Miniprotein binders against a2bj90. Designs and how they scored, part 102

Target 1, 235 residues: a2bj90
Amino acid sequence: MSRSARRKTSALNTVLRVVEVFASIQGEGPFTGTYSVFVRLAGCNLRCPFCDTRYAWSLEAGKPLGVEELVEEIARYEPSLVVITGGEPLLQRHPLNSLVEGLESLGLRVQLETNGILPAPARDEQLWRVYHVVSPKDVPVRVPGAKLHPSWVDYARATGRAWFKFLVANEQHVREVAEYVAKLGIPRSRVYIMPLTPEKLDMKELLELHSRIASLAVKWRLNFSPRLHLLVQLP
Below, E stands for the ipSAE of ESMFold2; O stands for the ipSAE of OpenDDE; V2 stands for 0.75 times the mean of E and O plus 0.25 times the DockQ between their complexes.

## First folded at step 10 (miniprotein)

Design jm5 (at its last look DockQ between E and O 0.70; V2 from the best seeds 0.80)
Fold by ESMFold2, look of step 10:
Structure jm5 (fold): chain B 235 residues (1-235), chain A 95 residues (1-95)
Amino acid sequence: as target 1 above (235 residues)
Amino acid sequence: SDEFKKRFEEVVEKMLELFRRYERTGDEKYLEEALRLAEEAVRLARESGDPELISEALNLLNIALLLWYLSTGDPEYLEEADRVLEEAWKIWEEH
């Protein structure tokens, strides 16, 4: 094995490119309100105009951290949940599976956030046992090339460990989400709609948007996700 | 049946299998083949003239380039991945 290949293969196995690790409250989806440690991985295969973590888009934004070192850092926070996010975490799939193995060996509960373009976990992956919040980027606001891989629906039905979260601004968006999930066979109980928050809303506007989208969730019989961390001004 | 879309989907599925083999083994030969198939997928998508297929193929090419950058450290793969994403957005905006 060449020196270059050996070094790069080692990084693939045991090293993650990490933008930040921090404690906060999970503000979105089914685990909203949980004391969490967030691990933001570098790199994304999309450039969504509504992304609120653009600083994680480049793989160069991350520092290489060893998986064992990262497990120890996470454990010191004593989290109730470990949230792996990014960018797109599945770009670093092999060392990510190693991280999950280490976290689960300590009894830590793990949730992954993904855009769902890369396939769902296989049964023999450590990620198989982890909770997933999948945020497709092809409905209602279409991002070019964003297509949910169908394995996520199969995975959700087989395991009950995946939910689908959609950014919406109005009732037309909610209608489009409802049609999309019906077409894909995603049950409503697995679907969250969440406010699409333009940059720099004041608190009153943010609350009014939350109220509007929550009312639509009730009307359409879908789950509602807040952006709780924005409401309580946590990272 | 839409033979062109079927051929495109077969190439995409093979490429995703190569990503899985690479991720399991660390063997760069699978990335080399996956990159070649991603370029074939782009060629097929452009022949179809369907902007949605072209954007999908470019996204897959972008992923292959990003994985290759992670494996080799060669910054040209990262730079090409950026160009591929820019093309995908241009095609979307023009459609």
Scores: ipSAE 0.805, ipTM 0.916, lowest interface PAE 0.9, mean pLDDT 89
Fold by OpenDDE base, look of step 10:
Structure jm5 (fold): chain B 235 residues (1-235), chain A 95 residues (1-95)
Amino acid sequence: as target 1 above (235 residues)
Amino acid sequence: SDEFKKRFEEVVEKMLELFRRYERTGDEKYLEEALRLAEEAVRLARESGDPELISEALNLLNIALLLWYLSTGDPEYLEEADRVLEEAWKIWEEH
C-alpha cells in the first residue's frame, strides 16, 4: 500500500491541465454559430498528421487550473455553450466530471469533443448529461491505434446527445464514412462530414473546398460541418 | 490466432473498466492494475503478430502511461508514453 496514493487523489479531482480558454463562435458540428467558450485541455493519445492543435498534444503544454476557478472564468463570458476540447479531453475525465457538474449547476450547456477511443460516459457520470461530438480517427484517414469505442454508438442511441464528425477531402473519403457508419449502425442524421483543411489554404481555396464537400454531403445525404471560424476569421 | 484476439479483447475490456473505476474514484490502485493490463495487452498483441492489434495495444498503453503521469507527476511516464507512441507509428508505417 504505497503512501503516495492517498495524498494525490484530492488533486486529481479538482485540477485540469488547460492550454487555453477563449470565447468565440462554435465553427463546427451541430452547434455551429453558437457563441461559445472553448476550454482546450492539454494532452492527446494521438498524433494525427492533420491536427490543427498540435500545441495541445503534450500534457505539459497545459497549466494546472482548479475546477472552481475554471468554472468562474467560463461563467464571466456568459456563454451560450461551453465547448470542452483539446488534444483528448477524456484523458482528464475525472476532474472533467467535476467541471461539468460546476458548469451545469450554473445552467450552462456543455459540449465535449473527443476522438472516441476512450469509452462513452456511464449513466452515473456527470458527462452523461452533456453533448458529445465524436471525431473517429480510424476513418477515412486512419491514425495508428485509433478505434472508435462501441459504447459511443450505444450512448448516441440511448441519449440522442452524440454526433459523429469525420474529416474528408474527397468523395472516396465520404464513401468510406458512409460505409463505416452503416457497418456500425450509426444513424446518418448524426453524421457530419467536415472539410479536411490543409494549413496553407487561402480564403478562395477554403471556400472552394467547403463548397465541394458540402455538395458531397448533399449527394451522400449526410450533414455538413463547416469550419465556420476559419471562414469568418475567428479563433 | 482467434484465441489471442479473444484474450486481447478480454484484457482490453478489463482495462477499460479499470479506467472507468479510476475516473469515478481517483483511486490509483485501478490505474496501477490498468497499466499492468495494458502491458499484458501489448504482449498478447505482439504474440499475435497483427500490426493492427499491436498499434491498438500500444495506444492503450500510451493512455495508461499518460493517466499515470497525470496521477503521479512523474515525467518518466510521459517519456515512456512518447516512446510507446513512436513505436506504434513505426509499426504502422512498416506494415
Scores: ipSAE 0.851, ipTM 0.926, lowest interface PAE 0.5, mean pLDDT 92
ESMFold2 (binder alone), look of step 10: mean pLDDT 83; pTM 0.803

Design jm6 (at its last look DockQ between E and O 0.63; V2 from the best seeds 0.81)
Fold by ESMFold2, look of step 10:
Structure jm6 (fold): chain B 235 residues (1-235), chain A 95 residues (1-95)
Amino acid sequence: as target 1 above (235 residues)
Amino acid sequence: SDEFKKRFEEVVRKMLELFRRYWRTGDEKYLEEALRLAEEAVRLARESGDPELISEALNLLNIALLLWYLKTGDPEYLEEADRVLEEAWKIWEEH
């Protein structure tokens, strides 16, 4: 094994490639409005055209940080929620479980954001005990190769700790989401629809889109997710 | 077609189980075999001619290459992972 490979192997359990750590509010999904620290991990297995965080796509965008130091940095913010996002955080699954262990040992609540292509946590993983917001990329806005792993539905039913969030622009998209979740057996109480926002939307247009999608959520009896951070101009 | 899909699903299932063992142990032998299975999944998908299977297989190969990059630090795996994603988009746009 090369010296480079040996160094990477020995660091596997304790090092994450991290793009950024920052405090803000959780603007989306079931924990909307919660004072949070966001940990954005590098690397993604998708290239979604609507991605807000293209700067996190490459694993080289992240700096190596030790899990212990990262836990200490997060704790200094005194967050009500730690949001692990990315890219796709589950690409760094092994050290991610170590991070979760450290955060939980301090009593910090953790939420993971994932595209759901890699399988849901196993019962013996620290990730089993955290909350997950799963954003499938195969409906309504399809990304090639994106396929939700069926274990996420089983995990949601077994634990109650997973929700499913979908970007929608109109009622046809909502219909497609409704058909998809019904086919997979995902209860509507676990489903969020969220506005698919164009890049250059002014505040009036943003509010009108939120109102339109929220009305559709009521009509279709699905949960509505704002993009609250856009409305209040936070990162 | 159905036989290719069943074989593809079996290869994918085995590959994801090897990922789980890799996540638990850090032992690269599981990742080595998973990469081999990801390459087999791509061959099966191409033989099927189904662009959805091909895109899924290329995504899984991309994941295996990214995990290998994380393990080894070898930039060739990262570049191969990017190429594989570009191919998946190209096939998708043609269909």
Scores: ipSAE 0.842, ipTM 0.933, lowest interface PAE 0.9, mean pLDDT 90
Fold by OpenDDE base, look of step 10:
Structure jm6 (fold): chain B 235 residues (1-235), chain A 95 residues (1-95)
Amino acid sequence: as target 1 above (235 residues)
Amino acid sequence: SDEFKKRFEEVVRKMLELFRRYWRTGDEKYLEEALRLAEEAVRLARESGDPELISEALNLLNIALLLWYLKTGDPEYLEEADRVLEEAWKIWEEH
């Protein structure tokens, strides 16, 4: 690898690779039903077989966008929440802290979605202040190289600003989630199970799947996350 | 062996601390050292023969390479990141 491309350090703090910015309803997790602006960042360190946003896996799928410009774009939507998602947003953690600072300065609430492989925010990061929905990829469907970093459990306990969202298709997956969270000492009140939706479900099949997984959530005393956006046909 | 696992865990710990320093400072020196430690983690994982450790190490190397691509815009880092990730999948499917 050629050492020749020393680009100046200043540009890293100010630019994100963004796939899309859109307004919708948060369909998932603890903020379900919230009018939100979604910022989908490019790049992921995983290739989950069940990923619904495969187009965001490449860093090249994202356009470079300035943090200041992105803050202004988000603010125009007057969101009740800013959801930072993508492939893995924490790959862009350096400029992402600047984005969070900008958004928080406007009084905007921020939620991050992450696979939990990278460490939880430190107290000196702007990301420490925001909400996090961590989606482990080691349970119930194991993805190569996926391992939840332990600091997310500590962060959840210390701040109350983290939740854990697991994709499940059946009762065996719910059992595996229950065992996993018990082993890691994750409080059940912070755990959401969500339907693992294969591609090409019709609305009837989607509703039936939601009903089954919701019933399992009650049976296993876990929180249920819908895929509300799919149910109401929003992005 | 338990020794390789301990060494691996320490290398990973140091690498993640360097990522934290990089994320705070934008200083390339932390990212240079982190990439070297990611390569060392892969070496140690391979020596262990544990497919889980190998896949974890390769994923961490993938992350380090993606961070270098974000820093430099050099497509060679992206190509290597993709190769490393493909290898992680291959190892996982074979075990």
Scores: ipSAE 0.892, ipTM 0.947, lowest interface PAE 0.5, mean pLDDT 93
ESMFold2 (binder alone), look of step 10: mean pLDDT 83; pTM 0.798

Design jm7 (at its last look DockQ between E and O 0.63; V2 from the best seeds 0.79)
Fold by ESMFold2, look of step 10:
Structure jm7 (fold): chain B 235 residues (1-235), chain A 95 residues (1-95)
Amino acid sequence: as target 1 above (235 residues)
Amino acid sequence: SDEFKKRFEEVVEKMLELIRRYWRTGDKKYLEEALRLAEEAVRLARESGDPELISEALNLLNIALLLWYLKTGDPEYLEEADRVMEEAWKIWEEH
């Protein structure tokens, strides 16, 4: 078989373990407000106490879907952005690169959400060209063993395609984030702080927390991310 | 100097390079060696007595076990990954 035919056969036979596919608004980070299709991949290498997608933790929670089938399903939504999330999507690295190839061939823009423990994309990966929102879990709310791989900082500097997002509840958390990003050499322009509480909040409390964290973002010269989907009550 | 810390970091970087080769080739021999290095990282971390290093090493072992499960379909590796994560949290909560 020709090299091109082998690549098409590989993409057709490559499967991802997928928990759900749905349309909504990207509510967080640099692409907040974008009409998006979310692809939630199964499996995670962490058990974060604040995770609200615990149903995606096991690799067995996902249904095997072929990459070509998944690309076609995503395309029907006509998204402005495809958000690949999970669990931890980089556990399924090889078929994920095939999915990205298929989506980019249709001109679809892709963003990946990752905890950053596995290394950043290499130059020869399709993921190299994708936007990444990296959420380190070692500050300020520390998860044991969660250590950001240093290649994400190098990747962000080399490509301009990665941002770092941190859940914070108060100024002490923001101070910890500021010290952490300074130590690692992450520019403030690449850093987002986003409201976190371990508790469910009513709408008034949620708005008050947004106001407090936004004020802290201004004070500390960091970018602010809302949790817009919560404020407008979307999935 | 911190010869132990340098040894640990060298083992981890070798493990991650092998995982990168596994992603490129699909060849499980690289993942088998990555599992071995993850176990060595755990041994080094336990010898240090440092709960932060132990948690880091256990997380890396968990990743290697999950990748092995993805490659082989052997459910015992998924079960062991769960036990490794539980151990990491137990150590974290005690310290």
Scores: ipSAE 0.780, ipTM 0.907, lowest interface PAE 1.1, mean pLDDT 89
Fold by OpenDDE base, look of step 10:
Structure jm7 (fold): chain B 235 residues (1-235), chain A 95 residues (1-95)
Amino acid sequence: as target 1 above (235 residues)
Amino acid sequence: SDEFKKRFEEVVEKMLELIRRYWRTGDKKYLEEALRLAEEAVRLARESGDPELISEALNLLNIALLLWYLKTGDPEYLEEADRVMEEAWKIWEEH
């Protein structure tokens, strides 16, 4: 490799394709209600028909941002949590480890959102230290090519820093989740069910859906994730 | 066969390990080999005729192509990744 190619490769390792950076409340999972900066990365390895962020599927939808610049931008919000989301953030895993290192050096807490297809962090990665919410796409609504990598179960057991969030519309979906987590040996205390929200629900329908799924969570002894941001009309 | 599935799983795990090495080192040689193994996974999956394995393998190829785009900035890798995902969906909808 020429010195120029090595410089380009090193520069690519410090650049993320970012769709958006914004402050809001974490609406979902174990950190619900936390004042958070969201970093939505571009590119996804799936085409989920229920995806609320289809505009992030293309890597071209993201602007290239330096890790250092992005750390400075995030820090200005004084967040209680940094949420790294997108399409699939782990596609950008190399510069993402550098981002996590920068954020952790400032004492910022980091949560990653992932579809769980790519392997869990290894012990030598900065990503090993952060929180992860894994959203499998193989159960209950199966997406083509989706399969949870088994290392996420091992990571969850080893670190206590992973949770599994499943989109559900009805009791059959909750049953399928319960069977799936039992089969994989995922502790129920780490499982969240969340309403699968169709597009264009009104607030009444959204509340009724939340109520139904929350009742199912209690019945099935699973944690419930709201979509709190939708309920309080935040981004 | 169980032997076929085992061979497929071995190819997949080796491909993912090469991607891990790529993420650690930035060395394109690991990404080159990961792409070849993703293509081999697709070949194996097609030989099985199992739509689930085919869709899994096509997604792995898609991942490798997306990583090549991130490495090179060459839009041909995105175009190929999109074609691979369209095929994965088509196979899934036909079964």
Scores: ipSAE 0.901, ipTM 0.953, lowest interface PAE 0.5, mean pLDDT 93
ESMFold2 (binder alone), look of step 10: mean pLDDT 84; pTM 0.815

Design jm8 (at its last look DockQ between E and O 0.50; V2 from the best seeds 0.74)
Fold by OpenDDE base, look of step 10:
Structure jm8 (fold): chain B 235 residues (1-235), chain A 95 residues (1-95)
Amino acid sequence: as target 1 above (235 residues)
Amino acid sequence: SDEFKKRFEEVVRKMLELFRRYERTGDEKYLEEALRLAEEAVRLARESGDPELISEALNLLNIALLLWYLKTGDPEYLEEAERVLEEAWKIWEEH
């Protein structure tokens, strides 16, 4: 590989590869029902077979956007929350810290969605200050190479700003989640189970699936995450 | 061996710390060393013959290559990242 042109370090801090920016309702996790701007970043280190955003897997699916321009775009929506999602947002951690700094300077709340493979924020990162929903990909449906970095458990305990969201299809998956969180010492109050939603469910099937998984959440004393956006037909 | 696993875990730990340093500083030297350690982690994992360790190491190499693509814009890093990820899947499906 030709080690060609040392592009100046400064350009990396200011540009994100963005797939889309849109306003909707946060459909999932602890902020369900919140009017949110979603920033979907490009690139993922996984190829989850159940991924609903496969179009974001390639870094080439994203356009380069300046952090300052992106902050201005987000601010125009007057969001109650900014949700940073995508493939894996933490692949772009360096410019993402700059984005968070810009958003926080405007008094905007930020939530990150991550697969938890990359380490949790350190105290000196702007990302330390935001909320995180970690979606492990090692349980219950194991994705190759997926392993939750242990620092997310420590971060959750230290800050109270992390939750863990698991995709489940049945009671066996809920059992595996319960065993996993017990083994890692994740507090059950920080655990959400969410329906693993196949492509092409009708509304009746989607509601039935939500009902079954919600009942399992109560039975197993775990929090339930809907896919509210799917139920109300929003992005 | 337990010693082998400890050595692998230490390489992975150091690599992930270098990613954090790179992410904070943008200093290419941390990313260069992280890529070297990712390659070493893959080598070690292959020597173990453990499909889980191999898949973990290949995923971390994929991350290093994606970070190099983001740094350079060189499509060769992106192509190699996809090849590494395909190999991780193949190894996982065969075991």
Scores: ipSAE 0.853, ipTM 0.927, lowest interface PAE 0.5, mean pLDDT 92
Fold by ESMFold2, look of step 10:
Structure jm8 (fold): chain B 235 residues (1-235), chain A 95 residues (1-95)
Amino acid sequence: as target 1 above (235 residues)
Amino acid sequence: SDEFKKRFEEVVRKMLELFRRYERTGDEKYLEEALRLAEEAVRLARESGDPELISEALNLLNIALLLWYLKTGDPEYLEEAERVLEEAWKIWEEH
């Protein structure tokens, strides 16, 4: 039996609601600095006051795109990383798994960004082999209902393909994050703290905030994430 | 009491399993049952009086409504999902 006979035709009849596709630099987390294509999916199950992508909150903000067309569009950018973000991408889980299958068939490396409320991938999902940056929204600034599903910790330990990223403004926030990750059993090596940047921050203030949070990361033995795209003024 | 919390956690576990079955099969019966369980989770959480449980339950109800909107295209599900999020914030701000 041929290789094509053993593959299911999973791309047919699948559509994603997509807000935007664009090239930029991944500015945050473990893949900071990587030339990336961002795929922003519509819809979110949260209304975070610090969200910088409010235009993606409604599922109606997205245009329907077929998975095959989307794979072709992404491939034309020749990305080093494909970042699937949103809203909350796991709201569109079935067609998202189809997209991942198409991207991986072309050898493209994929990272998902999620708030972690819906469970981590199962072993039989295409998302199982993708990298994940999980941003829990219940610490330090708590968003109602934003409870991290415990499967993400198990997934991170089992696969090494998930990291946890937290916005912090000061040492009190870092202490809260440290207590949270210890309670949940999240290894420090998987934790990033990142500057919570208010609006109307000039470049000097932005650099000072980065310096303060980076120093706290060293003090608390956590990884530091910049917001590199802000420093270099990219989307 | 701990009885309400234990029952709440069991309902949430079953509901998340139904979301997964819906994702795998496309069978709307799993989504129907998930919505019913989400409504039960809200009722249990309100009985407890715990704003953290109430906001968790409302978030799960919101997810079920959004999945129904994706399945049906019926804008009433999207409108209800937004109202549920507003309610969760209102309760949270009072806490």
Scores: ipSAE 0.795, ipTM 0.915, lowest interface PAE 1.0, mean pLDDT 89
ESMFold2 (binder alone), look of step 10: mean pLDDT 83; pTM 0.802

Design jm9 (at its last look DockQ between E and O 0.50; V2 from the best seeds 0.74)
Fold by OpenDDE base, look of step 10:
Structure jm9 (fold): chain B 235 residues (1-235), chain A 95 residues (1-95)
Amino acid sequence: as target 1 above (235 residues)
Amino acid sequence: SDEFKKRFEEVVRKMLELFRRYERTGDEKYLEEALRLAEEAVRLARESGDPELISEALNLLNIALMLWYLKTGDPEYLEEADRVLEEAWKIWEEH
């Protein structure tokens, strides 16, 4: 029996699978310290062993929310930035473009967090206009099937609206990042290294780790991303 | 072989372009063809015997299946997406 699941194409454009919406401080990357609303989308194509948001891996972990309703919810927080994160937000790229259009119509700034496996936005997408922090998962800790799509490098060069954030635990990881970005022709000014934090670090250990990785960032002439939210005990 | 790798890279390129077209249009025909190309990428990767290509192809098939789940709400696509991802990890851990 041909299950003609001709569900109207229109409903997909307007609904996102959302795990959570919350206000906090952006703890990471170029917008560190910004009062932000986080929209965590459900579903990820990776199973990173170091993922802090494993509860977002399943698409079923997300509730279906309308784009219009979500725009209204976000706007009530009066955010300085909207951060679209999750598992992998670009799995929901179609309704995500509609979300971005709605948010931009209100004059809200948007930042996307992505693993960079899916292609960068094209010029005709609303996503072309927003900021992107790409977190490759092929270096330094290789995740199966992870490969940075080359269009992110081109997008970064063309727009100035992309940065690359790498999780690092030691100087060897920083070396591997430096070699990788040199090979791909990623400008060092767009590269952030961030502490790979094991689960259950105390505040002292967390600060010591931040200090070590920050010192390596200076030594290797790379930008440093804190995990500021962990340091200040915010979500 | 270098030929399998080139064919694989071309299939992946076409598939990712179809994802972009689907993402812009919501037209199911692009998603249907993208799934077919993801399956072809997995076939070509398996024929190469390269664990890296196999894991890359399986990841792309996982994406295609998740997009089909989002489109249809059919849990069978989600179950298959999870199986494909588990296989990608198994292949990677064995090599």
Scores: ipSAE 0.842, ipTM 0.925, lowest interface PAE 0.5, mean pLDDT 92
Fold by ESMFold2, look of step 10:
Structure jm9 (fold): chain B 235 residues (1-235), chain A 95 residues (1-95)
Amino acid sequence: as target 1 above (235 residues)
Amino acid sequence: SDEFKKRFEEVVRKMLELFRRYERTGDEKYLEEALRLAEEAVRLARESGDPELISEALNLLNIALMLWYLKTGDPEYLEEADRVLEEAWKIWEEH
């Protein structure tokens, strides 16, 4: 990483509050199946009842970790993709931009997962160049205060680097998603529907749910996202 | 009603711009002003009586408080952030 880039970023903040770093496969969205390192950042501005990572909700769940140290740890895994997730990673936006700069200087591909309440990246941010999977929480199950910032649609059109992913349990949910994305002008090619999995499904029930939601994706001409890591029992 | 909603939306827009200016500069004055605007947004939303606006305003106040916690390390900001999220859910569940 260049000394000029460090001088620019170190003036503000070079520490992230990190819950965990681990290797696995990306089980969801457009990069499903990719060997990945996951970086889970602490803190979330929502308390979704269907969240499966509730242990990351509090900023206190994360330990402060230097960005340079984190880049080195990630690089040792030799990932094909670095997935930055959380909580809500954009709560730590400045040091996150520093992390992205370090990862990109090593040629590492980065994907961010966000609830989309905070605005999309600006052109002068390191985050501008990474891939984003945006999961709005105002449809089909509405979470209080969750409102997708409209800049995400503009960003997706301008860059082609954002997709929108929705948890659905049934066709009524899919209909609500279809109406929502049409209203906001989100092209169907950028939309994924993904099974809303209860905490305690056996493998047969999980596969049946996947089959049902995949069939609905075809019917409604939307992309389907599995929860592949659950099907193959990886973290 | 429409007048309150338009004013609320302007306050939210300004607050998000201040978050961005804080993220770009590190200058606390932008975060301090964003917190004042978040509190104003809550006041306006409560005057409107609209639970959706109240929940949105409380969520934005929560974000401002969490950013202050990250800046200062002062646990009072995080505790207040948690309280405003709890209030947002309470209001939502009542409706």
Scores: ipSAE 0.797, ipTM 0.916, lowest interface PAE 1.1, mean pLDDT 90
ESMFold2 (binder alone), look of step 10: mean pLDDT 83; pTM 0.801

